# VHH binders against Galectin-12 (LGALS12): the designs that were tried, part 10

Target 1, 336 residues: Galectin-12 (LGALS12), of Homo sapiens (Human) (q96dt0)
Amino acid sequence: MSQPSGGRAPGTRIYSWSCPTVMSPGEKLDPIPDSFILQPPVFHPVVPYVTTIFGGLHAGKMVMLQGVVPLDAHRFQVDFQCGCSLCPRPDIAFHFNPRFHTTKPHVICNTLHGGRWQREARWPHLALRRGSSFLILFLFGNEEVKVSVNGQHFLHFRYRLPLSHVDTLGIFGDILVEAVGFLNINPFVEGSREYPAGHPFLLMSPRLEVPCSHALPQGLSPGQVIIVRGLVLQEPKHFTVSLRDQAAHAPVTLRASFADRTLAWISRWGQKKLISAPFLFYPQRFFEVLLLFQEGGLKLALNGQGLGATSMNQQALEQLRELRISGSVQLYCVHS
Below, E stands for the ipSAE of ESMFold2; O stands for the ipSAE of OpenDDE; V2 stands for 0.75 times the mean of E and O plus 0.25 times the DockQ between their complexes.

## First folded at step 1 (VHH)

Design p07 (framework vhh_podentamig1)
Fold by ESMFold2-Fast, scan of step 1:
Structure p07 (fold): chain B 336 residues (1-336), chain A 123 residues (1-123)
Amino acid sequence: as target 1 above (336 residues)
Amino acid sequence: EVQLVESGGGLVQPGRSLTLSCAASGFTFSDYPYGWYRQAPGKQRELVAAIYGGSTLYADSVKGRFTISRDNAKNSIYLQMNSLRPEDTALYYCATHPYSDYVFGSEDYMDVWGQGTQVTVSS
């Protein structure tokens, strides 16, 4: 008997809570130029976590996952996906699924194609332990991905879907994520191709000047996402992301204050509305700010965590002409 | 730990009915998808019926003859098998996937299996 054909079956449980903040289902962001394709690491994201892989997957790309397996963990999964569509579920080129609660702990790897799971591949032992910290490296080669755990080669999986169609990373289940890193093998470094040649948090010179002005020639539309990635400076004071209209009024500004470790929305008239959330900016650490524009306002996510929302008139969104970033940061990527 | 125990199998004549039961323990019963699978001698294991929330799925070979149901108060699922045929002879397994990444009706994604109960349809 064949398995059910593609598409969503009635009663299927779907992970819908994080995908819309990054991409529209079945759609992609514009390609980022090679000259600033740097993708900073993400710290302490909330699981489930779904994010874009800058430039997509290609031979030589590596993804690093640092975290802790909870003491009561049953399973978790890491999915390398073709988009973040919720209905139908996206194709998953590589599904990496450790299972802890079964009679023999093991890892399942598989591919989801056209809504159908293919034949599972099984590794009979886990290199991971409940209650322990880990570092997992996914090294994407020409014909297969190689997975290493805590510095040791663990398994490999031959691709069943084109690697070039993968642009999304999803992390789900019983896992505490400390960091997600995106690494390219430096072809001029002597290191092993099985493992990263360079340090995963090694900084390169920033491409963008601060303050940064990014044009919004047609304003902003509901469903549009702004992505800001960078590095906090050593002795930070403040950091702002400001949306400005043609008259240089700022109807909304996100402000981070390092002295009191607070995030706030600042209105056109300077009134502050504190965001009740952990302060996820750290000196000399990478950050990712996502602003999702929706009817009635915008939503903020910082380092994969949804932190708050603010109301905004749709007419005001259409009048925006500039995204301005200033303060104690270096910038690697600004996308709208 | 999650455990499934099947019962109700046996020898029956063609055209008769049989009800299989699957008792679940060690977890919150109503949060999970459940399926009945069978494996006939010399054949691959196949999905017979599945239930998840308010939804049911049946293999074409059993649709209209078999009915899957659940009793949340008893932590059990049932397979009512009517108009049994010799080709229904198989070892019947209860299975579940107690995780939120399940794809409904996929055998490859079922994670917890019972030991099985034999159904033989013969004259």
Scores: ipSAE 0.000, ipTM 0.182, lowest interface PAE 16.2, mean pLDDT 73

Design p08 (framework vhh_podentamig1)
Fold by ESMFold2-Fast, scan of step 1:
Structure p08 (fold): chain B 336 residues (1-336), chain A 124 residues (1-124)
Amino acid sequence: as target 1 above (336 residues)
Amino acid sequence: EVQLVESGGGLVQPGRSLTLSCAASGFTFSTYSYGWYRQAPGKQRELVAAIDSGSTLYADSVKGRFTISRDNAKNSIYLQMNSLRPEDTALYYCAKSYTLETYGSEWTLPFDYWGQGTQVTVSS
C-alpha cells in the first residue's frame, strides 16, 4: 500500500498545480559530479549555438544549461530538434522560450511539426530574471519533460512528437551561456556507483577511423565504464563492439544486426546470446553505448536505457588490451 | 563555404534613404529565411527585419520605414531604409536561418550571423 492511499476518485486525472519553493538567487547550488556527465560539457559557446546530442534523447536523459540572462534581454529559446539536412525547417519537439520584455515575464513552450506551430503552453511565474545567473535542468521522462530552474521544479510539458527523433540542441537569443552538459542519472537498476567522466571536447570534425582500435593498457577493473558515441550510417548492415585480449581473442562482443533489428552478445567461440530489448539504433541517428564492468560480468546501456547484463570471468577483464569498434557507424567519442 | 556579404552602407543625413544588399553563396538560397540585424557601439545586436518565402517581420522601431525583400534569381536580400534617423546608426549584418518563428505579433530569434557587416552612419 502506498501512503497516502485512498481519498481519490477512481480514474481521477492527477494534475500538479503546486508552486514549489523557489531557491534564493544568492544560494549556491550543489556541484554536479563529473561522473554524471554523459558527453563532454561545452563551455562558453557563442549564441546562436547548435550542437548534436550524442545518442539523441531518451527517457532518463538530462540536459543542463548554465548561464546568465543579460540585463537588457528580450527573449531566448532552447530548442530540442529533429535534425534533417533535407528539410528547410526542422521539427522541434520541445521549444522552451522565456520572454522578459513584456508586461509580465513568462515562458512559452510549444512544438513545431511540419512547419506548423501547435498550441502554446504558457507559464506566467517566470523563475528566470534579467541580470541573474541560472541553472536549468531538462529531465526527459517517458511522457513529458520536466524543467527545473535553480534546483526547483518550474514546469512540465507533455511530448507531441517522438522523443527518440530528437538529436539536436539549439540555443538562440538574448542569453549568455556558461556551460551545456548532458547528464546521466545512473541508468542501471542497482546502480549507486559513479561513472568515470569523459575528457572534454567539442564535436567539430569527427575523425575516428572505423574500424577503431582503442588501447586498454592496464585492462579493465570492476566499476570501470566504457563509453562509445557515434552516428549510424544511412544504409547500415551491422555494428560491433569487441573487447580483445593480448592474443587478439574476443571474449565478449556486442553485435547489432540492422536487418533483424536485434542485439546479441557473442562469445570467444561464436556462441550468440540475444538481448531481449528494444533496438535503439536508427539510421542517420546518434547513439551512445555504455558498458559497465562489475565483478562477474558487464552491464549494457544504450542511449541512456539499461538493457541487460552478461557474465564474464573477472580474470579475463584484467587481460583485456583492446576495444575494437567496427561496422556501419561513424565515431565521435571512445572513452574507457 | 557559406558566405553572406553585406554592402550599401555609408554616411547619410537624417531623413534620407539607403539600400543595403546581401549577396549569398555556398548553399541553396531559396530554401532559407533571411534577416537583417544591427549593432550600435556598446549595445546588444537586435533583429531589424526578416523574410521567408511568404512573410516579413519588422522591429517596431523601423516598421513603416524599412522594407526587406529577396531576389532568389540573384541569391540576394535587400533592406530599403527610408526616413533614416541618428538612432539607426549601427553596423548592419545579414543573417541566414533555417526558419522564421512567430507567435501572433511576437517572434523568436533563430538567426545565425554570417556576414562581416556594413556600417550605416546617420549624421548631419
Scores: ipSAE 0.000, ipTM 0.158, lowest interface PAE 17.8, mean pLDDT 71

Design p09 (framework vhh_podentamig1)
Fold by ESMFold2-Fast, scan of step 1:
Structure p09 (fold): chain B 336 residues (1-336), chain A 124 residues (1-124)
Amino acid sequence: as target 1 above (336 residues)
Amino acid sequence: EVQLVESGGGLVQPGRSLTLSCAASGRTFSDYVYGWYRQAPGKQRELVAAISSGGTLYADSVKGRFTISRDNAKNSIYLQMNSLRPEDTALYYCAADLYSEYDTGGFAPSYDYWGQGTQVTVSS
């Protein structure tokens, strides 16, 4: 008995939410504010796939799509929708539609408003190929979405419908999806009219070298957030995120050990303190590390999940000069 | 790959009817969204009508007068034009675009496959 083909995404929103909170035994740790907890990533969704975007779209929101284009693919689409009604079809603020079946493969972008398609915008696709893996980043700005493919800027599309009306993501067609991630640039400036200049995926080569050194010329301030986004390599061993002072001492290091599947804080003297949390790093999967700095310490979130806090008592945040990232990862984004 | 051949054009008086036909050959006919476009001298090509698995679409200028239909058994698309007006005078093109079975039948105008066109002249 075979399952019939030709199913479309259900009209009912399908979402998965997990709200685990993990803390080290015996410690009274402050919880990470909800505004820092991003929507959980989705791994290996079945296409067609429709889900709610938590908090909807706003300036500074980013959606990551990792997958593979099948060898026999004709087309696929990614739709940023105003709801998920079946009849009438929902308005689609941004329709992103790669086509492979034509003499000159291309991407069509459009808007569906009141059941009517508007004027097509068309771009050649440079990095989307049948049989190949891809990383697509959708960065939502104040007036337009910017799309990056495999670490390089690809296209931009000016909104024809209010971005604030979009609350649903749909993925359809000939695509194998490995991961979907939902990220904010800075949760405290959600919906801000200002967008940070120099975002990595606007560069010709947005992949950062590993080990990566990110300068902190004025140090860090309470309330500041550091964001690290990347991809775990196929055969990972270790991965570290380290804060260094002017003397190159490392007062705080986050270390992931893939052999043990453990996370730990390492002090400047080499003292290791295990983090009692699920190991949310997976080979060839995306990750986001968020570090929130506050008076007396910092808080950690990984892939939208709060994992706890550590003390930095007596370490002056203003004296930190470098964020260093090393190990079995590719880096796409480091923000401070 | 799809090849499109239009027929049925001609000279007609205002108020009369005309049926255009488009014969399609190549890949599976039912996989495609089909449209009729027209271009008058000195004007841009405009969509007249489209048909997909999700339904039909018409330009406001022809709504209620023109009907688009398809015959999957004959691999053909038709445009029935009633109450013709002088402003309907144009070269009429058949167009095709391929859509995945997972597409809800949404239509976006495409250049991917075009016929050579058939002339419709409405004049007294």
Scores: ipSAE 0.000, ipTM 0.225, lowest interface PAE 11.7, mean pLDDT 72

Design p10 (framework vhh_podentamig1)
Fold by ESMFold2-Fast, scan of step 1:
Structure p10 (fold): chain B 336 residues (1-336), chain A 125 residues (1-125)
Amino acid sequence: as target 1 above (336 residues)
Amino acid sequence: EVQLVESGGGLVQPGRSLTLSCAASGFTVSDNAYGWYRQAPGKQRELVAAITGSSTLYADSVKGRFTISRDNAKNSIYLQMNSLRPEDTALYYCARDEYFTGSWSDEYSYGMDVWGQGTQVTVSS
């Protein structure tokens, strides 16, 4: 067959590592820490799938898995690993293993340390169903990972290995993967929405057309967060994120100038106000812009770091109708 | 290439012994969990014995009669079968488990990612 997993028998898998080359610390080519580099979403990977987690896991990191459980599925697993070596097998800090084939469908979680599995943690029910689409969110906290399914808390697992040693994600078994996303936690305590509750963060298309117009049919509300994720082009000039009203006036625009390495807020009249912050956009590097809207203004975070705030004066948030993104970037995700 | 090849099966009388061998190529046997599975015609596949690190586990039906072992120097896994019974008649498979979860309570194993072709064991007079 030309399409996913129909050729597999229960308990028999095609074992194929597609491991990215893991660079040693001395072989890093970037002057900035990997934790500042955001990772693009992956669409329709072939399972088994193994990939590097940029910057590794840390408290606040989120991994999103969107997919479908096949009608004839027996089991699948998602492994958060310390490397992608086949021989010897890597340690697995968190093994997440739904089983559908048993009389009582359940999920098993465990840790593989030094080639040996530890004691199983077992949840006696599944929030997942054969034949159904799902969205799984893994939220990595200080002491444990929390897993939600379709916007509802499902389980938690206390770490038995240091989270900081995890740098690899593996997906195996009877699953059709639509998208894998890597997110930083919202750095704003007053952020209006939990990432797991509500709308998806991943787009079906791996690339949006630039300039991009994203509709805001009912405007924006205090506490709402806009998320823009993309990749800076090789020879960038300018990048803008602009909010427009019904008359196409732009009451607030964020502009990055690569020649000057400056960030600025631009008013509807073209007045510039420089943002006194490091320029965290780099050629050919991924970025994440978060805009938190509040009464009378908005706050900016870039690559997980809060950079500043600006006033929106008399601008009513509910009158905004369009988010427009333009400039020297490829876009992967625009969310409001 | 990653491969497992079983040998040592045959026809034996009840009460006798057989040793099954499983030769691994393309990887080293010290690195993973391994199991011996069997399937009789018209019946479900079942885990017979497993080895991971220094830990071994056996199905209740074979405990005290069968012994699983590995030899890293020969890159092989073995199943020593003593006091064979007609009910032990089955096709025996050697398998590598990348997904062993520490539980052998399931009658089925779906974690095995490399399987051998099997070796037939028939116990009859």
Scores: ipSAE 0.000, ipTM 0.234, lowest interface PAE 11.8, mean pLDDT 75

Design p11 (framework vhh_podentamig1)
Fold by ESMFold2-Fast, scan of step 1:
Structure p11 (fold): chain B 336 residues (1-336), chain A 125 residues (1-125)
Amino acid sequence: as target 1 above (336 residues)
Amino acid sequence: EVQLVESGGGLVQPGRSLTLSCAASGFTFSGYAYGWYRQAPGKQRELVAAIYTGDTLYADSVKGRFTISRDNAKNSIYLQMNSLRPEDTALYYCAVQSGYDLPTEYWAEDSFDYWGQGTQVTVSS
């Protein structure tokens, strides 16, 4: 039994949550102002998806998730993780896990500490529906995170681990992600237009020039992470991430070849070493490349999946001066 | 298309051993939690053992007798069953769930995303 609600009455400050409202002819959704955006938004990522939260979480920061729950969805999860460690499994300060396939759909929230799940918090009223679009806002306060769905408060969860230790976001399971935003202010304030079932704001896609040159004035240090995010073009041919020294030699290059769906390490002399791993680049889809520099070499992760490692001595790292990115991609973010 | 195929079931005498195998296809094997469930005639389905990365979980009734393991290179999960008892007689199912370590309260039947068709184990003299 469906009873659609109307829009906000002119004289009222509080009104009931509304089902999809009648769209005005010629109506346009406004982009979120750049001043609200803390780091480049993510558009159409491939799930599972893992990314770095620049500067970590702090009170007042907000994460916005726009997407669709597939008609056949069983479950999905959104994890706010502590540390950049990919192995062993990182602590999860806040685990948000909707389940749709159960007799009574519900949300489970929990914390993973030292490899052990704590006591679950169960929320019996699931504000998400299979086949429907959603907007989820995670508002991080001093003592707890508050979760809103489609403009309405849904649940809250008191932190069991320090919020300041959270620096990673993971999204897994049966979900189609349209956009992820990292915001420094609540875009849904008193007097703002409510949009119950749709997306009230559009995240704009920033663009960097390709080929992109990013300076490394002091070289690279062990423990440093390079992040490259972008979108694969419609008819891709190749994509390269190259580390260059002051003599313009490229001691290491990561190359993706779309024709044969292979990843390879390319040496200074052009020697190709194939990476035995799934090819997680797809036409017109988001990608994130992480290069983690550790003692004795560098490790590669693509879309949150660890794919391999290659050797590099510490002296060579200190001599690097340029990160260069080229090929069949549109770039949104380059970080070192 | 995710598919799980169990094998290794059969008729075995009490006190003997049996190894069940589950071959997974249609997805990347690492990053998933795997479980073995069983259902005896007229009983509800129950969790026997589960594995995620290096962590394992066992039902009290099989702890010390059964061992769950996985082989990422073969995309397979195994259940080594030692000191079998008549009460172990059941249809054994392989199940998979995406992507994290689960405490016992999350190892309920509704926590697994995909299931195999099952393999019969009968322990009788």
Scores: ipSAE 0.000, ipTM 0.214, lowest interface PAE 15.2, mean pLDDT 74

## First folded at step 4 (VHH)

Design a02 (from m09 with T101D T108K E110T; framework vhh_7mjh_2; at its last look DockQ between E and O 0.09; V2 from the best seeds 0.00; counts 0 for: pae E 14.9 > 2, placed apart)
Fold by ESMFold2, look of step 6:
Structure a02 (fold): chain B 336 residues (1-336), chain A 125 residues (1-125)
Amino acid sequence: as target 1 above (336 residues)
Amino acid sequence: EVQLVESGGGLVQPGGSLRLSCAASGFTFSEYSMSWVRQAPGKGLEWIGRIYTSGGTSYNPSLKSLVTISRDNSKNTLYLQMNSLRAEDTATYYCARDSVDEYYGSGKYTWFDPWGQGTTVTVSS
């Protein structure tokens, strides 16, 4: 059992942390890598829907669209735009336009530049069907965007405008949108056609049980990330994210308490170290907790904002065997 | 490359009839609504009418009794039949691909893209 360093005398209480657990006033946060930028998912947006893409588009970004095509649908479009001007229209780097009310359902893709549509690209044999649910993934690569429908590659479109100019998503037309997700993971690594798990847009809107137990069979090592995405319940009391060893001791616990609106690190012996940050957990509001593991400790980000670090030696990290989440939340993603 | 080429313009006597054609290429013609638009010398654009992918039509009420729009999807051709022509019908006539069902911003928005090069109709005695 590791006792915190910082005391040189016998008899020091077990609850002391051996290193800083929260940021002091004036302390600078480490920059968050672009892969950590979280844009919260949007559930059941009203169409037409226009929003900013946080951080803009770059290679490796993915946009997920889950929804239903209405029985009487004619067409809908998804536009990846350079800005949000209404008049004149913004440039549209990638216009994705499924059409159903025709003799041959198909998709039109194009680019709008300087107020003028360029050469249309047409893909016949549309995989989307009126009255059916769908999951569409837009994966932005270096030279092209790839689109898959229901887990199968469907089309690609080579960029005609710089991808770095795209910062706006628009969804219009005959579509019922259940969810929109924004991710920084390339699902086609090593030619894989299976998409990574652990994002809020899991197929079939999966249910995650709380208390949730997630195995860590090899413990944790530097560079690994834990991501927890959820929704705070209507009348929350508290919730915890605990890392436990084989003996079920919890050397690291992150606790959110709603009665006093505090976020804290809890040691295995109950020592509480407050995290000096805005309390960004609210009834019926989504959240993301991200833990980045590094040699000598871990870093915390909440909703894409770095909040501090705590120390833990490498051996202790490697002895962790279970991630456990409990309390007043619904979970949509637990990834380790 | 998307192209629209109008033809069939020329000189016509008042009271005469004329049929204009618009040849389409570079896109799947049958999957788009199409419009006719005209511009008289020194005046703004005037929408004549539209033919939908279904073959249904809508017309400018001021011109409804004088014009008929049709399409032949097997020939990728849009037609405008004009009857009882008057001197004020002298104009350049354009066909345009119509985005009538495209939505933008907070609502449905209609624009024409691309446009043809135009064909000139002159009505004089």
Scores: ipSAE 0.000, ipTM 0.325, lowest interface PAE 14.9, mean pLDDT 74
Fold by OpenDDE, look of step 6:
Structure a02 (fold): chain B 336 residues (1-336), chain A 125 residues (1-125)
Amino acid sequence: as target 1 above (336 residues)
Amino acid sequence: EVQLVESGGGLVQPGGSLRLSCAASGFTFSEYSMSWVRQAPGKGLEWIGRIYTSGGTSYNPSLKSLVTISRDNSKNTLYLQMNSLRAEDTATYYCARDSVDEYYGSGKYTWFDPWGQGTTVTVSS
């Protein structure tokens, strides 16, 4: 009789594995550098939830968790794991564990190594509340992970295991998960202590219907960032992000053409300036477009990588009144 | 190398008693909770019970009246006392080292690693 290599006690919950959107093995996609690949968000996963983190964790990676704390919640945990083995249990580089059933709600953080928990670190003044929605950001730095709750810094945890060994996310316990996102830090802000991407994902929101229009009643100011996150449809034709002035002119447009696999800036007069970058807009690929407004123009980042700038007059930037998004994409976030 | 070796299995008559032993080596035995698990022929694994590092015990409710788990840390040995054995108790019995994780208020997830090779108990007239 083959001896079981591992087992579970009665009453243990079975982990649910979400299959990563495996690109169909047949799509000959041009090799895109790993740095340009973003893992798509997952919506309303069943807990327990375990998933692979594409490319693993590295400095500059951000994980976003949107959800609700149940009214009767005792505790939940978010584990950044070194693998997904059932036996032996994988190491947990970072264990994040909110506890609500105690006299003083708090968070416990720890590391599991070689089947043993290390010294617990405790943070009081938990901002999470039973019955309330939350947004948690995990920002992974070179030496430590920073955690924000509802836009406020909450804790930092210095790594006890190599971050490069982490490739799995696990969510367990009393939590309703609305969305899990995998993002990169904003490349335009050097040394910023800020959590730059604290904008929630929205699914099937009327505000994100394509074509999408967002009013800019005050125009755009230097330092302002436009964020567009979405998924390319299966049969894409085009994708366009356009900034329009009060006269409905489009002095600047970002256009992705799927037929020729080109990305370009389009001027008011229809002049095209090609952007020299890998084409990232393949069917069912998740993407993030960042536009940073600066004195003298717009900087572009795709999937956390800076791709240069286009010149624009400051007066023209101040006269902008509309952000318009159109084309063959499903939108998950638009912020202006 | 971490190793668990069960012993004490054999043939026993209905209504009889049996004591199983599990010898542990390759790790600090006293620092781990330990469990007994059994598998009847053609059936799945059944958890019998656990003994904690404190000496406290937890049992499967269906078996609580029939089994007692104990440990001797000085001998690195785990024990399972079984009384009033029935034909339904015929199984291979395994000892396992526990790795316990609590993520629900009262819920526990337990990994077992390693397992022993098992000792077979046959209850027959």
Scores: ipSAE 0.018, ipTM 0.275, lowest interface PAE 6.9, mean pLDDT 86
Fold by ESMFold2-Fast, scan of step 4:
Parts: sequence; structure tokens; C-alpha cells
Structure a02 (fold): chain B 336 residues (1-336), chain A 125 residues (1-125)
Amino acid sequence: as target 1 above (336 residues)
Amino acid sequence: EVQLVESGGGLVQPGGSLRLSCAASGFTFSEYSMSWVRQAPGKGLEWIGRIYTSGGTSYNPSLKSLVTISRDNSKNTLYLQMNSLRAEDTATYYCARDSVDEYYGSGKYTWFDPWGQGTTVTVSS
């Protein structure tokens, strides 16, 4: 894939952006799923990087940016754009521009409308430092985008252009990008709520160890959501998400078997109840598992698709102490 | 009320081709995305692909080169064309109407409900 760029002029805004060019035969990316299925993560893209947000950008969608600020960085920018045209420049609904080359490092946010920049807004930043790795999450709400850095709320920016016109992400400047992810955070009407504030979105690092153990100190309550995000490995065998009590018994396990292409709920004693739904785990594809806990049971969604429910008594929920994830996956995010 | 009726299955020789049909009734067919899924003996459900209201398609990456999904809204009919059939393609094939829940504009979430009764394809000499 080619990513042409314009120049950069120190002391002014960065001028570069580009549309992905048509790839050479044999360099084509795997097809991106439709707009209600999560897009695969992009790893180690060359900056400048411009990509389509399939289905457009809408309230409830989250964009994840993992990377490192180079030791000699002056600035970088992340642009949520209305198209990828070079001439004229596309409207930019949200321009996020950290600057490190000034006496007091800060972030500029702005909107480009009809080829003209609007009024700049400024925020301090302490978590974005030269030489340090970061995780930035952009959570798009109805009225504003909320930005968190390394699991901490950082800023919010009220839209000056309709969010529904945004269909392109551009990343430019002095940044080493490790991963870009496109996530959906809540498919359930009964459990409809914003992604919980104040919780870390990654457990230990941008890449979690597998098998992963995530503590549930107070068990689980009705209305609680567990979110697991990652990538299926190239030659997968199985994938499990297991809820365990203090005695390490597993009253409920979700198991994906790649040989059979089956999803099943597994009881404490190994009794298997097949889920009557398509197998939506694919080698080298991004996945998101959502478990919504309710009185009397839990509901499963996979990659934005509701797949089914299973029964659990209330006392079993309160006795849970551990979420364990194992198998043929790379993990990026575990949240409870 | 809502009915999906698959047809076109049967015994086919390895390397052959087959076209399955799904006749829909009881709802406005043109307003729904439609999917094909299959279940081989002893295995779970495998999603084959989806066709949108626009006519665009999305396929299981493992099957994309072997199948084509199309629709005829004037006849309320969904089609699955399969080529180069192998013994491993022996399965019961179902059409399904996508049930979509929208929370945030593009935040669509699909249940495969309802399913048709299925049509069985056996690939054998």
C-alpha cells in the first residue's frame, strides 16, 4: 500500500495528508467487513497514514491509537475528516494536534471548514511525553468527542460539523504508530450506557499476556458489561473466556473451536450448549466480545452482532472473582 | 407470517456447481439485508455471506472465491451460487433475515432471525 504525503513546514501546521493508493497485485489488504462489523486493527502503519472509516463515524464508536512519541518529536496530528481529497482539502471535523516543541507542551484542537481553520482550543497534556508510549482513545458521543490518554480522561471537544459527515482518519507528523483500532462499545438496549469512565482500558500494556487473568473483586452485578478486544492468531485452535469463582471453578465458559467453527457455553462440569449463531472469529481478524450481565443470565455480542444468551443464577454472579481469557488470540483490551 | 423457503439442494458430484434459492414472504424483502449460513454434519453453523439492501456483498473470507450471493427484489428471492463443490461442502444451507438494532447511527447489530427450514446439499460420487 502507498501513502503519498505533502511537506511539513516547521513553525506552521503540518500540510500532509493522502488517500491510500491502489495497491500493487499481491499487496491488497484483506476485505474490511461491513459497517456494523468491527474493522481489523492496523499495525505499524507508515505515517502519513490515511484510511477510510467504513460506515462513517457515528456516536458510540471508539477509535484507539497506540504508539510512541519520538524523543525528537515536534508535533503530530490526528484528523477526523470528511473525505480524503487533496485539492481542495477536506473539511476536518476534529483536528487533534499535540505539540512538544514549545516551552509548555500542549494540545491544539480545531475544525477546518470550507478550507478555513476555526478558533483554536488549547489543553495541557502530561501523559503525552517525548520518548513515551501511549494509548489514546477517542470516544465519539452525540454532542462531543471525549479523549482519554493512558486510561485517564484528558479532554472533550464539541462538534462544529456534523459527526455523520466524517468517514476518514488521517495521522500525520512526528509519531510512531503501533496500532489503530476501530471499536464499538455497546450493542445492548437493556444495558445501554456509555463506556465506564475511570477504568483502565488496557490491563498491563498495549498487548496483554495470554492467558490473561482479570480480577473481579466484588463479583458481577446486573447491568455490568465485560469487554474483550483482540486479534485472532494466524493458525487458531481455540479461544475461551471463562468466569471463575474463588475456588477456581468455572460456572460459565464461552468457547470458540476453530476446527469445528462452533461457539458454545460450557458449564462447571463440562456440559456443552452450542450457540446457534454464525462463527464470527476469523484468522488474523480483529474481534470484540461483549458480555452483558443481567438478572438471571448474560447476553453475548461478537463483532457488533448479538449472538445469544445463557442463564446464570444471581448468587453465581456475586461469587465470581476472575475473568480468564486463553487460547489463540492476542489481547489489547479487557474491561469489566 | 414471515416465511423463508430454501430450495435447490440435492446430490451433486464433486467439482460440480449448484444454485440455491430462498423465497421470502411476510415482510418487505427489499428493506432487509439477507444472509446465507450452513451447517455441516457434526459441525456448527458457518456464516457464508451477506447481501445488503444496496446489493453490496460481504463474504466469509474462507469462501469468497467459491460463492456468489445475489438477490432479486422484484421476486423477493435470495440466491447462492456455489462452484467447484467438494465433499466438505456437504451441509444443510439456510437463508436468514438480518435483524438489525441501531443504537448510534452506524452502530448496527445483527441477529440471524428468522432462519428458513434449510435445503440439504450432499456432495458425493
Scores: ipSAE 0.000, ipTM 0.258, lowest interface PAE 16.8, mean pLDDT 72
ESMFold2 (binder alone), look of step 6: mean pLDDT 79; pTM 0.785

